# Designs tried in a protein design chat: miniprotein binders against Mucin-6 (MUC6). Part 24

Target 1, 185 residues: Mucin-6 (MUC6), of Homo sapiens (Human) (q6w4x9r395to579)
Amino acid sequence: GHCSLEGGSFVTTFDARPYRFHGTCTYILLQSPQLPEDGALMAVYDKSGVSHSETSLVAVVYLSRQDKIVISQDEVVTNNGEAKWLPYKTRNITVFRQTSTHLQMATSFGLELVVQLRPIFQAYVTVGPQFRGQTRGLCGNFNGDTTDDFTTSMGIAEGTASLFVDSWRAGNCPAALERETDPCS

## First folded at step 17 (miniprotein)

Design he2 (from pe7 with I47L)
Fold by ESMFold2, fold request of step 19:
Structure he2 (fold): chain B 185 residues (1-185), chain A 98 residues (1-98)
Amino acid sequence: as target 1 above (185 residues)
Amino acid sequence: DEEEDIRELVEDAKELLEEARELFEEAKRLAEEGNLEEAERELTEALYELWEAIFELRLAAYLAGDERLAEELERLAEELLKLIEEVMRLYVEIEREE
């Protein structure tokens, strides 16, 4: 399965459902029991400096009980807060530079991440077939049905990207929560 | 009306593609003149336009009820991906010269 984050604000899910959103938060991109050590892939969005997109992808984070690998626009790769030279290896993860503009995180557990660093920060997530029907987050549920790809963190299918995206925020983002639930016009 | 929405997305994508082509040609001229920083900015602008156009084509394909139309729209998006590859080749070349 393939999920992409392109053009600053565009997403295409594992089931090929396209959508766009804007937000300034960290979001759960992919959760699955197939990821070891309670692993999750997260996407960080922040305000951009360009007119084409109010917010844009600025970092991707792989988080597990053992690792917090951050790949960001500043092109520094960290694990658990410490900068690492590439290639960087753990027992089941390797991060290396593919080209002058692209980095790759390869794993032994069926997850691959490719990050384009410049000129627009973009991310490409590939998962093996064992993930089918076992994913959740911004990349969707990988069940072959795009009509329920907007399933929230509480298991409710939504009709709009914004409600779906906001449900997958990681941690507290008060500005987004305030906007979602404000009863005033 | 999904058919009207699809037509609007496709027309918008065509306009973005035309704008991106103009930006790409201007970037080539700037690079030939030695104005590498401005050429990079124009290439980046072209890429933003192309990604938006691709998104609109992918969304149009998703909304299409007709499998043949959806496949045609996806093929057009693939053509834009090839143009992105051309733009990226020049971008990387300019970065090496800087």
Scores: ipSAE 0.849, ipTM 0.930, lowest interface PAE 0.5, mean pLDDT 87
Fold by ESMFold2, look of step 18:
Structure he2 (fold): chain B 185 residues (1-185), chain A 98 residues (1-98)
Amino acid sequence: as target 1 above (185 residues)
Amino acid sequence: DEEEDIRELVEDAKELLEEARELFEEAKRLAEEGNLEEAERELTEALYELWEAIFELRLAAYLAGDERLAEELERLAEELLKLIEEVMRLYVEIEREE
Protein backbone atom coordinates (compact mmCIF):
# COMPACT_ATOMS: atom_id res chain seq x y z
CA GLY B 1 0.00 0.00 0.00
CA HIS B 2 1.08 3.49 -0.87
CA CYS B 3 0.14 6.79 0.66
CA SER B 4 1.62 10.11 -0.48
CA LEU B 5 1.86 13.68 0.83
CA GLU B 6 2.75 15.91 -2.11
CA GLY B 7 2.69 19.53 -3.24
CA GLY B 8 2.49 20.90 0.28
CA SER B 9 -1.15 20.08 0.98
CA PHE B 10 -2.23 17.09 -1.14
CA VAL B 11 -2.78 13.55 0.14
CA THR B 12 -3.45 10.28 -1.66
CA THR B 13 -4.57 7.44 0.64
CA PHE B 14 -3.56 3.75 0.61
CA ASP B 15 -6.76 3.18 -1.40
CA ALA B 16 -5.89 5.98 -3.85
CA ARG B 17 -8.40 8.54 -2.62
CA PRO B 18 -7.02 12.05 -3.26
CA TYR B 19 -7.79 15.02 -1.04
CA ARG B 20 -6.37 18.36 0.07
CA PHE B 21 -6.43 20.05 3.43
CA HIS B 22 -4.89 22.99 5.25
CA GLY B 23 -4.04 23.04 8.93
CA THR B 24 -1.32 23.94 11.41
CA CYS B 25 -1.01 20.94 13.68
CA THR B 26 0.41 17.47 14.05
CA TYR B 27 -1.82 14.79 12.59
CA ILE B 28 -1.89 11.01 12.86
CA LEU B 29 -0.84 9.80 9.44
CA LEU B 30 -0.78 6.07 10.16
CA GLN B 31 -1.59 3.93 13.17
CA SER B 32 -1.62 0.15 13.06
CA PRO B 33 -1.17 -2.84 15.41
CA GLN B 34 1.49 -3.94 12.89
CA LEU B 35 3.76 -1.15 14.18
CA PRO B 36 5.75 -2.30 17.22
CA GLU B 37 5.69 -0.50 20.58
CA ASP B 38 2.44 1.34 19.80
CA GLY B 39 4.12 3.00 16.85
CA ALA B 40 2.51 5.74 14.81
CA LEU B 41 3.55 7.85 11.88
CA MET B 42 2.63 11.53 12.20
CA ALA B 43 2.66 14.49 9.83
CA VAL B 44 3.37 18.06 10.88
CA TYR B 45 1.86 20.95 8.92
CA ASP B 46 2.55 24.66 9.31
CA LYS B 47 2.05 27.92 7.47
CA SER B 48 4.00 27.73 4.24
CA GLY B 49 4.69 31.32 3.19
CA VAL B 50 3.88 30.52 -0.47
CA SER B 51 0.74 31.44 -2.38
CA HIS B 52 0.08 27.96 -3.74
CA SER B 53 -0.50 26.38 -0.35
CA GLU B 54 -1.71 28.12 2.80
CA THR B 55 -0.14 25.37 4.91
CA SER B 56 2.39 22.71 3.98
CA LEU B 57 3.98 19.53 5.27
CA VAL B 58 7.07 20.46 7.28
CA ALA B 59 7.97 17.24 9.11
CA VAL B 60 7.22 13.57 9.48
CA VAL B 61 7.53 11.86 12.86
CA TYR B 62 7.75 8.19 13.73
CA LEU B 63 6.70 7.80 17.35
CA SER B 64 6.72 4.66 19.47
CA ARG B 65 7.36 3.82 23.11
CA GLN B 66 11.09 3.68 22.28
CA ASP B 67 11.68 6.19 19.50
CA LYS B 68 10.65 9.62 18.37
CA ILE B 69 12.31 10.03 14.99
CA VAL B 70 11.77 13.42 13.37
CA ILE B 71 12.58 14.17 9.75
CA SER B 72 11.97 17.84 8.99
CA GLN B 73 12.50 20.61 6.44
CA ASP B 74 15.69 21.74 8.18
CA GLU B 75 17.15 18.37 7.05
CA VAL B 76 18.27 17.51 10.57
CA VAL B 77 17.14 14.03 11.62
CA THR B 78 16.59 13.58 15.36
CA ASN B 79 15.67 10.68 17.59
CA ASN B 80 14.26 11.55 21.00
CA GLY B 81 15.49 15.11 20.48
CA GLU B 82 19.09 14.18 19.70
CA ALA B 83 20.47 15.06 16.25
CA LYS B 84 21.77 12.11 14.23
CA TRP B 85 24.24 11.78 11.41
CA LEU B 86 23.19 9.61 8.48
CA PRO B 87 23.15 6.72 8.00
CA TYR B 88 21.40 6.24 11.33
CA LYS B 89 20.49 2.75 12.57
CA THR B 90 18.52 1.31 15.45
CA ARG B 91 17.67 -2.37 15.93
CA ASN B 92 14.62 -2.11 13.64
CA ILE B 93 15.00 1.16 11.76
CA THR B 94 17.57 2.57 9.33
CA VAL B 95 17.49 6.17 8.07
CA PHE B 96 19.79 7.01 5.17
CA ARG B 97 20.22 9.49 2.35
CA GLN B 98 18.82 8.03 -0.84
CA THR B 99 19.78 10.94 -3.13
CA SER B 100 20.81 14.58 -2.71
CA THR B 101 17.12 15.47 -2.22
CA HIS B 102 15.64 12.28 -0.69
CA LEU B 103 15.93 10.41 2.61
CA GLN B 104 14.63 6.92 3.32
CA MET B 105 13.54 5.31 6.56
CA ALA B 106 13.49 1.54 6.19
CA THR B 107 12.17 -0.77 8.91
CA SER B 108 12.04 -4.46 9.70
CA PHE B 109 8.27 -4.30 10.36
CA GLY B 110 6.97 -3.51 6.88
CA LEU B 111 6.94 0.27 6.97
CA GLU B 112 9.00 2.31 4.51
CA LEU B 113 9.09 6.09 4.41
CA VAL B 114 10.72 8.17 1.68
CA VAL B 115 10.97 11.92 2.25
CA GLN B 116 11.76 14.43 -0.46
CA LEU B 117 13.42 17.31 1.39
CA ARG B 118 13.72 19.85 -1.44
CA PRO B 119 12.42 21.84 -3.12
CA ILE B 120 8.99 20.85 -1.78
CA PHE B 121 8.88 18.73 1.39
CA GLN B 122 7.01 15.56 0.46
CA ALA B 123 6.51 12.13 1.99
CA TYR B 124 5.80 8.69 0.56
CA VAL B 125 4.57 5.92 2.86
CA THR B 126 4.71 2.29 1.82
CA VAL B 127 3.37 -0.56 3.95
CA GLY B 128 3.42 -4.30 3.37
CA PRO B 129 0.32 -6.41 2.77
CA GLN B 130 0.11 -7.35 6.46
CA PHE B 131 -1.20 -3.82 7.05
CA ARG B 132 -4.26 -4.38 4.85
CA GLY B 133 -7.41 -3.42 6.72
CA GLN B 134 -5.33 -2.55 9.78
CA THR B 135 -4.49 1.12 9.32
CA ARG B 136 -6.05 4.31 10.63
CA GLY B 137 -5.27 7.99 10.13
CA LEU B 138 -4.82 10.45 7.25
CA CYS B 139 -3.65 7.62 4.97
CA GLY B 140 -6.99 5.83 5.35
CA ASN B 141 -7.89 2.27 6.33
CA PHE B 142 -6.34 0.29 3.44
CA ASN B 143 -9.38 -1.93 2.89
CA GLY B 144 -9.64 -1.59 -0.89
CA ASP B 145 -12.61 0.78 -0.73
CA THR B 146 -12.13 4.52 -1.18
CA THR B 147 -15.63 5.42 0.03
CA ASP B 148 -14.78 4.91 3.71
CA ASP B 149 -11.21 6.27 3.71
CA PHE B 150 -12.48 9.36 5.55
CA THR B 151 -13.06 7.33 8.73
CA THR B 152 -12.53 9.46 11.84
CA SER B 153 -10.70 8.62 15.04
CA MET B 154 -14.15 7.78 16.46
CA GLY B 155 -14.76 5.23 13.72
CA ILE B 156 -17.31 7.31 11.80
CA ALA B 157 -17.09 7.71 8.04
CA GLU B 158 -17.21 11.39 7.05
CA GLY B 159 -18.06 12.88 3.70
CA THR B 160 -15.62 15.79 3.88
CA ALA B 161 -11.87 15.94 4.20
CA SER B 162 -11.91 18.75 6.75
CA LEU B 163 -13.96 16.89 9.38
CA PHE B 164 -11.93 13.74 8.80
CA VAL B 165 -8.59 15.55 9.10
CA ASP B 166 -9.68 17.48 12.20
CA SER B 167 -10.47 14.17 13.93
CA TRP B 168 -6.85 13.06 13.49
CA ARG B 169 -5.24 16.06 15.18
CA ALA B 170 -2.66 14.90 17.71
CA GLY B 171 0.25 16.06 19.77
CA ASN B 172 1.21 19.66 20.35
CA CYS B 173 -0.92 21.70 18.01
CA PRO B 174 0.55 25.17 17.48
CA ALA B 175 -1.85 26.75 19.96
CA ALA B 176 0.42 28.85 22.08
CA LEU B 177 0.08 28.76 25.86
CA GLU B 178 1.97 31.99 26.35
CA ARG B 179 0.42 33.71 29.37
CA GLU B 180 3.20 34.98 31.61
CA THR B 181 6.78 35.73 30.64
CA ASP B 182 9.72 36.75 32.79
CA PRO B 183 11.15 39.82 31.02
CA CYS B 184 14.67 38.92 32.18
CA SER B 185 14.68 35.51 30.51
CA ASP A 1 -23.16 18.21 -11.52
CA GLU A 2 -20.22 15.87 -10.98
CA GLU A 3 -19.61 15.89 -14.75
CA GLU A 4 -19.32 19.70 -14.60
CA ASP A 5 -16.95 19.44 -11.64
CA ILE A 6 -14.75 17.05 -13.63
CA ARG A 7 -14.63 19.46 -16.57
CA GLU A 8 -13.61 22.34 -14.30
CA LEU A 9 -10.87 20.27 -12.67
CA VAL A 10 -9.45 19.27 -16.05
CA GLU A 11 -9.62 22.85 -17.38
CA ASP A 12 -7.87 24.16 -14.27
CA ALA A 13 -5.21 21.45 -14.59
CA LYS A 14 -4.54 22.47 -18.19
CA GLU A 15 -4.10 26.11 -17.19
CA LEU A 16 -1.71 25.11 -14.40
CA LEU A 17 0.28 22.97 -16.82
CA GLU A 18 0.61 25.89 -19.27
CA GLU A 19 1.80 28.15 -16.46
CA ALA A 20 4.27 25.52 -15.25
CA ARG A 21 5.73 25.12 -18.74
CA GLU A 22 6.29 28.87 -18.97
CA LEU A 23 8.00 28.87 -15.56
CA PHE A 24 10.21 25.96 -16.61
CA GLU A 25 11.30 27.72 -19.81
CA GLU A 26 12.05 30.92 -17.88
CA ALA A 27 14.07 28.90 -15.36
CA LYS A 28 16.15 27.44 -18.19
CA ARG A 29 16.93 30.94 -19.47
CA LEU A 30 17.81 32.16 -15.98
CA ALA A 31 20.12 29.19 -15.46
CA GLU A 32 21.88 29.87 -18.78
CA GLU A 33 22.40 33.48 -17.63
CA GLY A 34 23.90 32.29 -14.33
CA ASN A 35 20.92 33.54 -12.29
CA LEU A 36 20.75 30.28 -10.35
CA GLU A 37 18.84 31.46 -7.30
CA GLU A 38 16.05 32.93 -9.43
CA ALA A 39 16.02 29.79 -11.60
CA GLU A 40 15.52 27.67 -8.47
CA ARG A 41 12.57 29.81 -7.37
CA GLU A 42 10.92 29.51 -10.79
CA LEU A 43 11.44 25.73 -10.78
CA THR A 44 9.91 25.46 -7.32
CA GLU A 45 6.87 27.45 -8.41
CA ALA A 46 6.53 25.24 -11.49
CA LEU A 47 6.54 22.18 -9.24
CA TYR A 48 3.77 23.61 -7.05
CA GLU A 49 1.70 24.21 -10.20
CA LEU A 50 2.34 20.68 -11.47
CA TRP A 51 1.42 19.02 -8.17
CA GLU A 52 -1.81 20.97 -8.04
CA ALA A 53 -2.59 19.96 -11.62
CA ILE A 54 -1.85 16.33 -10.83
CA PHE A 55 -4.12 16.51 -7.79
CA GLU A 56 -6.95 17.91 -9.91
CA LEU A 57 -6.52 15.15 -12.49
CA ARG A 58 -6.45 12.48 -9.77
CA LEU A 59 -9.58 13.95 -8.19
CA ALA A 60 -11.27 14.11 -11.59
CA ALA A 61 -10.37 10.47 -12.18
CA TYR A 62 -11.78 9.56 -8.76
CA LEU A 63 -15.06 11.34 -9.57
CA ALA A 64 -15.35 9.85 -13.05
CA GLY A 65 -18.14 7.31 -13.49
CA ASP A 66 -16.74 6.20 -16.85
CA GLU A 67 -13.81 3.80 -16.54
CA ARG A 68 -12.31 4.90 -19.86
CA LEU A 69 -12.43 8.55 -18.77
CA ALA A 70 -10.82 7.71 -15.43
CA GLU A 71 -8.00 5.82 -17.16
CA GLU A 72 -7.46 8.71 -19.57
CA LEU A 73 -7.22 11.18 -16.68
CA GLU A 74 -4.72 8.95 -14.89
CA ARG A 75 -2.59 8.80 -18.05
CA LEU A 76 -2.60 12.60 -18.18
CA ALA A 77 -1.45 12.71 -14.56
CA GLU A 78 1.38 10.32 -15.47
CA GLU A 79 2.48 12.69 -18.25
CA LEU A 80 2.69 15.51 -15.71
CA LEU A 81 4.81 13.28 -13.47
CA LYS A 82 7.24 12.93 -16.38
CA LEU A 83 7.44 16.72 -16.61
CA ILE A 84 8.09 16.88 -12.87
CA GLU A 85 11.05 14.55 -13.47
CA GLU A 86 12.42 16.95 -16.08
CA VAL A 87 11.99 19.93 -13.76
CA MET A 88 13.65 18.04 -10.91
CA ARG A 89 16.64 17.13 -13.09
CA LEU A 90 17.30 20.81 -13.76
CA TYR A 91 16.71 21.69 -10.12
CA VAL A 92 19.31 19.14 -8.99
CA GLU A 93 21.81 20.36 -11.60
CA ILE A 94 21.38 23.96 -10.48
CA GLU A 95 21.65 23.02 -6.81
CA ARG A 96 24.95 21.22 -7.46
CA GLU A 97 26.43 24.35 -9.08
CA GLU A 98 25.52 26.39 -6.06
Scores: ipSAE 0.840, ipTM 0.927, lowest interface PAE 0.5, mean pLDDT 87

Design hm1 (from pm4 with A22S E23D F50W)
Fold by OpenDDE base, fold request of step 19:
Structure hm1 (fold): chain B 185 residues (1-185), chain A 83 residues (1-83)
Amino acid sequence: as target 1 above (185 residues)
Amino acid sequence: SMKRIRVYIEVEGDPEKILEASDKIYEIAEELGVEVFVYIREDGLTTVIWVEGDEEKVKEFVERVREILKELGAKVEVEEEEL
């Protein structure tokens, strides 16, 4: 399964459902029983301009009972807020520079993350087949059905992206705003 | 220098009620200068309060949050790790 966060405010789920939202919070991208130590992948969005419609991805966070890894545009930060030299390895997670503009987080448990740093901060999440039907968050449920991707953190189906996204907040932030997906984006 | 710790709190109770109280939790976190995440765990039932910061501040945070959660009738399990 492939989930993408592109263009600042566009998301494509594992089931290939595209949607757009504007929010300035931290959201759960991916949870699964396949992630060890209650792991969760999160996305941090912030304002990128004056307009409420000017929002962008600014960081990706992997959070578990034992690990915190923050990948931002300029640095990788772990425990104690210290920037780490790459490659960084902890247990079954490795973060390394893939290219001059891309970082990769590789894992032994079937999660891969590629982050484009420039010119636009974007993220690409890949999960193995063992994750089928066992994912939740903004990336959807990876069950081959796009119609049920907007399932909230409490298991309720939502009809709008804004309500769906808001249910996955992991911080104290304003509500997300739904916008139409540009087919040309 | 003060130690830094991480506390992982699992809360058993109505997630909706706990999330309704999350505003207070975030206010406390801001006051104490600790980093906090509040979210529903993968099981869809358990609420997680993840907090990190200076030991003294985090401990105070945990105590204040415990009081809030107690009033809600929630069960709380706490795991602490030194960073």
Scores: ipSAE 0.836, ipTM 0.931, lowest interface PAE 0.5, mean pLDDT 93
Fold by ESMFold2, fold request of step 19:
Structure hm1 (fold): chain B 185 residues (1-185), chain A 83 residues (1-83)
Amino acid sequence: as target 1 above (185 residues)
Amino acid sequence: SMKRIRVYIEVEGDPEKILEASDKIYEIAEELGVEVFVYIREDGLTTVIWVEGDEEKVKEFVERVREILKELGAKVEVEEEEL
């Protein structure tokens, strides 16, 4: 299964359903019982700096009981807050520079993440067939049916990407706290 | 304090009610300068509040969040790690 986070806030799910959203929070991209140690993949979005309504991916976070691996737009890789030189290896995860513009996180548990650093920060998630029907988050449920890919964190199928994405919010929204509440500008 | 800790708060209760409280939880985290994630685990039943930061600030966060969760009737399990 393949899920992509491209351009501003364009997503294509494991079932090939495309959508776009505008958000500045951290969201659950992928949860699954196939991820060890309560693992989850998260996507961090922020304003693009061009328009107040435009948002783009700025970091990808792999979180588990053992690790908090952050691959960010500033091209720094950290684990548990400590900067790491590449290649970086744990017992079941390896992060390395795939090309001059791409980093890869390879794992022993069927998750692969490729991050394009330049010219635009983008991410590509690949999961093995053991994940079929066992995923949740922005990448959808991987059940072969695009009509239910917008299933919220509460298990409700939504008709709009906005409601679906908002339900997967997992962190504070700094741009939302800097609310633009002045309609007169 | 210079000591950093991570606390994993596992909350069983109505996930909708717990997520409704998330704005207040985020406000407390911002006030105390701690990093927080709030999300429903893959089982669909447990809400996780993951918090990391200065030990004294994280402990204050946990105490204040327990009060919120008590008002919601939620059951709470706290797991603390030193980083």
Scores: ipSAE 0.710, ipTM 0.865, lowest interface PAE 1.1, mean pLDDT 85
Fold by OpenDDE base, fold request of step 19:
Structure hm1 (fold): chain B 185 residues (1-185), chain A 83 residues (1-83)
Amino acid sequence: as target 1 above (185 residues)
Amino acid sequence: SMKRIRVYIEVEGDPEKILEASDKIYEIAEELGVEVFVYIREDGLTTVIWVEGDEEKVKEFVERVREILKELGAKVEVEEEEL
């Protein structure tokens, strides 16, 4: 399964459902029982301009009971608040520079994260087949059905992206805005 | 320098009610200068309150949050880790 966060406000779910939102919060991208230690992948969005529609991804966070790995747009990688040199390895997670413009977080549990640093901070999440039907968050549920991707954190199906996205907030933030658009357009 | 800690709080109860109280939780966090995340765990039932900061502030945060959660009738499990 491939989930992408592109163009600052576009998301394509594991089921290949594209949608757009504008929010300035931390959101759960991926939860799964396949992630050890109650792991969760999160995305941090912030304002990139003066308008409400000018939002962008500024960091990706992998949060577990044991780690808080942050990959920021400024290429700083931290774990538990401490800056780490790359390649950095902790337990079953490795963060390394893939290219001059890409960082990668590799794991032993079937999660891969590629972060594009330039020209736009973007993230690409890949999960193994063992995650099929066992994911939740902004990346959807990876069950081959796009119609139920907008399931909230409480298991409610939403028809619009805004309420869906808002349900996955992990911080104190304003409501998200939505616009259904093709991220490839 | 003050010791920094992380506290992972698992809350059993109606997640909707807990999330409704999250505004107060965030206010406390802001007041105390601690970083906090509140979200529903993968199981869709348990609410997680993740907090990090100076030990004294985090402890105060936890105590105040416990009181809120107690009023909601929620069960709380707390795990502390030194950073």
Scores: ipSAE 0.859, ipTM 0.938, lowest interface PAE 0.5, mean pLDDT 94
Fold by OpenDDE base, fold request of step 19:
Structure hm1 (fold): chain B 185 residues (1-185), chain A 83 residues (1-83)
Amino acid sequence: as target 1 above (185 residues)
Amino acid sequence: SMKRIRVYIEVEGDPEKILEASDKIYEIAEELGVEVFVYIREDGLTTVIWVEGDEEKVKEFVERVREILKELGAKVEVEEEEL
């Protein structure tokens, strides 16, 4: 499964459902029983301009009972809050520079993350086949059905992206704004 | 420098009620200068309060949060790790 966070405010789920939102919070991208130590992948969005529609991805966070990894445009920060030189390795996670503009987080448990640093901060999440039907968060549930991707953290199906996205907040942030993407665009 | 710790709190109870109380949790975190995440765990039932910071501040945070959660009738499990 492939989930993408592109263009500052666009998300494409594992089931290939595209949607757009404008929020300035930390959101759960991916949870799964396949992630060890209650692992969760999160996305941090912030204002990129003066209007509510000017929001962008600024960091990706992997959080578990034992690890915290923050990938931003400028640095990789780990458990002790210090920036680390790449490659960085802890247990079953490795973060390294893939290209001059791309970082990669590789894991032994079937999660891969590629982060484009420039010109736009973007993220690409890949999960193995063992994750089918066992994912939740902004990336959806990876079951081949786009119609149920907007399931909230409490298991409620939502019809709009805003309520769906807001349910996955991991911080104290304002409500997100939504715009459904044109599938023909 | 002060010792830094991580505390992972699992809360059993109505997630909606806990979420309603989350504003107070964030206020305490801001007051004490600790980093906090509050979210529903993968099981969709358990609320997680994830906190890091200086040991003294984190411990104070945990105690204050325990009081809030006690009033809600929630069950709490706490795990601490040194960073």
Scores: ipSAE 0.838, ipTM 0.933, lowest interface PAE 0.5, mean pLDDT 93
Fold by ESMFold2, look of step 17:
Structure hm1 (fold): chain B 185 residues (1-185), chain A 83 residues (1-83)
Amino acid sequence: as target 1 above (185 residues)
Amino acid sequence: SMKRIRVYIEVEGDPEKILEASDKIYEIAEELGVEVFVYIREDGLTTVIWVEGDEEKVKEFVERVREILKELGAKVEVEEEEL
């Protein structure tokens, strides 16, 4: 299964459903029982210009009871607030420089994350087949059916991306006022 | 102190009401300088408040958030870990 986060806040779910949103928050990208220690993958979005409709990905966070790994737009990888030299390895996670423009987080539990640093900060999530039907978040539910990929954090299927995305908010949203004044997400 | 701790708060209660309180929870986090994530866990029933930062600030955060959660009728389980 493949989920992508590309420029202009475009997302393609594990079921290949594309959508766009305009938000300046941290969102749950992926949750699953397959991630150890209550793991979750999160995406951080911020303004990318002066226009209220321009938002882009600035960081990806892997969070669990044991790990907080942040891969940021400024090319810094941190764990628990400490910057790390690459390759960085735990018992089940390795973060390394794949190419001059790409970083990769490889895991033993079937999650792979590739982050493009340049020219645009983008992220590509790959999960093994054991995740099928067992995912939640912005990447959808991976059940082969795009009609319910917009399932909220409370389990409600929505018809619009904006309501779906807002339900997956997981962090502080510095631009809450701008979100309120722009009805087109 | 200079110690950093992580607190994992599991909240049982109405997730919609707890998430409605999340803006206030994030406001407290910003005031105290602690990092917080608030989300519904993959079981769809439990709300998690994950907080990390300076020990004194995190403990103040937890105390203030417990008051908010008490007003909502929520029950909490708190797990603390020194980093």
Scores: ipSAE 0.637, ipTM 0.825, lowest interface PAE 1.3, mean pLDDT 84
Fold by ESMFold2, fold request of step 19:
Order: sequence, then structure tokens, then C-alpha cells
Structure hm1 (fold): chain B 185 residues (1-185), chain A 83 residues (1-83)
Amino acid sequence: as target 1 above (185 residues)
Amino acid sequence: SMKRIRVYIEVEGDPEKILEASDKIYEIAEELGVEVFVYIREDGLTTVIWVEGDEEKVKEFVERVREILKELGAKVEVEEEEL
């Protein structure tokens, strides 16, 4: 299964459903019982241009009881908040520089993340077949059917990407205060 | 204290009500200067509050959030890790 996060806040789910949204929060990208220690992959979005509606991916976070790995354009930050030199390895996870512009996070549990750092920060998520039908989040449910990929964190199928994406918020939204003061945002 | 800790809070209760409280939880985190994530775990039943930062500030965060969760009738389990 393949999920992509590309420039302009474009997402393609594990079931190949494309969508775009405008948001500046941290969102659950992928949850699954296949991820050890309550693991989750999260995507961080921020304003990217002059328009209030222009947003883009600025970081990807892998979080579990054992691990915190933050990949952004400038750094890889782990458990203690300090930047780490690559390659970085734990029991189940290796993060390394794939090319001059790409980093890879490889795992023993069937998750692979490839991050393009330049010219635009983008992410590509690959999961093994054991994840089929067992995923939640912005990458969809991986059940072979696009009609319910917009299922919210409460299990409700929505018809719009915006309602679906907002339901997967998992972190602070600094721009949310600006949205409340700007009726057009 | 210069010591940093992480606290993993598991909350059982009505997920919709707990998520409605999340904006206040984020406000407390911003006030105290701690990093926080709030999300429903993959089981669909448990809300996780993950917080990290200076030990004294994280402990104050946990105390204030426990009071909010107590008012919602939620059951709370806490796990702490020194970083």
C-alpha cells in the first residue's frame, strides 16, 4: 500500500483516492494495530504562501511509547529534543539518507517512509500487505474501496475532505487563533 | 528543574467530550511551554494525551488536565518516563 503527501497539501490514500485540504495543524496520517507500542505516523502542516488557504507539509512525526522521530526539512529530532546524526537506528527503526535530497525511515514492522527534503518537502508512505483493512487516518483505511476513505476519527464517513481531515487533528494549531480572527480563513 | 520527562496519559470516557476539551488542553500546554499531542488511539475507545517537557511544567500540566478529565467523569491512567 502507498500513500503520498505532495506539495499544495495534496494527499493520495492507500486506496488511491486523491484529495487536497487547507490546514495548519498536526494530523494523524496513519494508525494501525500493526504499528508496535501504540505507534502513529503524523503529518505537520503550516502556511506556505501569501494566501491564508495555502498550506504545505513541514514535518512528519513517528510517535510510539518507545520512539519519537521528527523529520523536517532541517533536521531529524528524536526522544530528547536534540538533532541526531544519520544513520539513526533503534531496535525496529533505521533512519538514513537515501540520496542528497531524500531520507528514508525503514522499519521491521512493514512501514517505510521516504521524505523528499528539497525542492519541496514531500512524503511517501509504504505499508506491507499485513496492514490491509487495518489503517486509520489521512491515508485512509486500505480496504480496497475509495468510498469510505473519508472516515473520521469517530468512524463517520464524510463527503468532504475538510471535515475528514479536521477530525484527525492531533496537535496544536497555532494558525487556529488567526483563523478565528479572520472570517475568510 | 532541568530534568525533562514525558507523560503518556490514557483516558477512557466519551471520546467526543474529551476531544471537545482538547482546545483547553492545548491552551494549558502553550501556557506551560510543554509539547502535547491529543488523539484517539487505534482502538477507537481510548484518548491519548502525550506530553513532554520540563519536569515541573509537565507535572503541573498533568494536575490541571486531570481536573478537567475528572469533571468529564473520565478514567485516567498515567505513565511517566524520564528522558
Scores: ipSAE 0.645, ipTM 0.844, lowest interface PAE 1.4, mean pLDDT 83

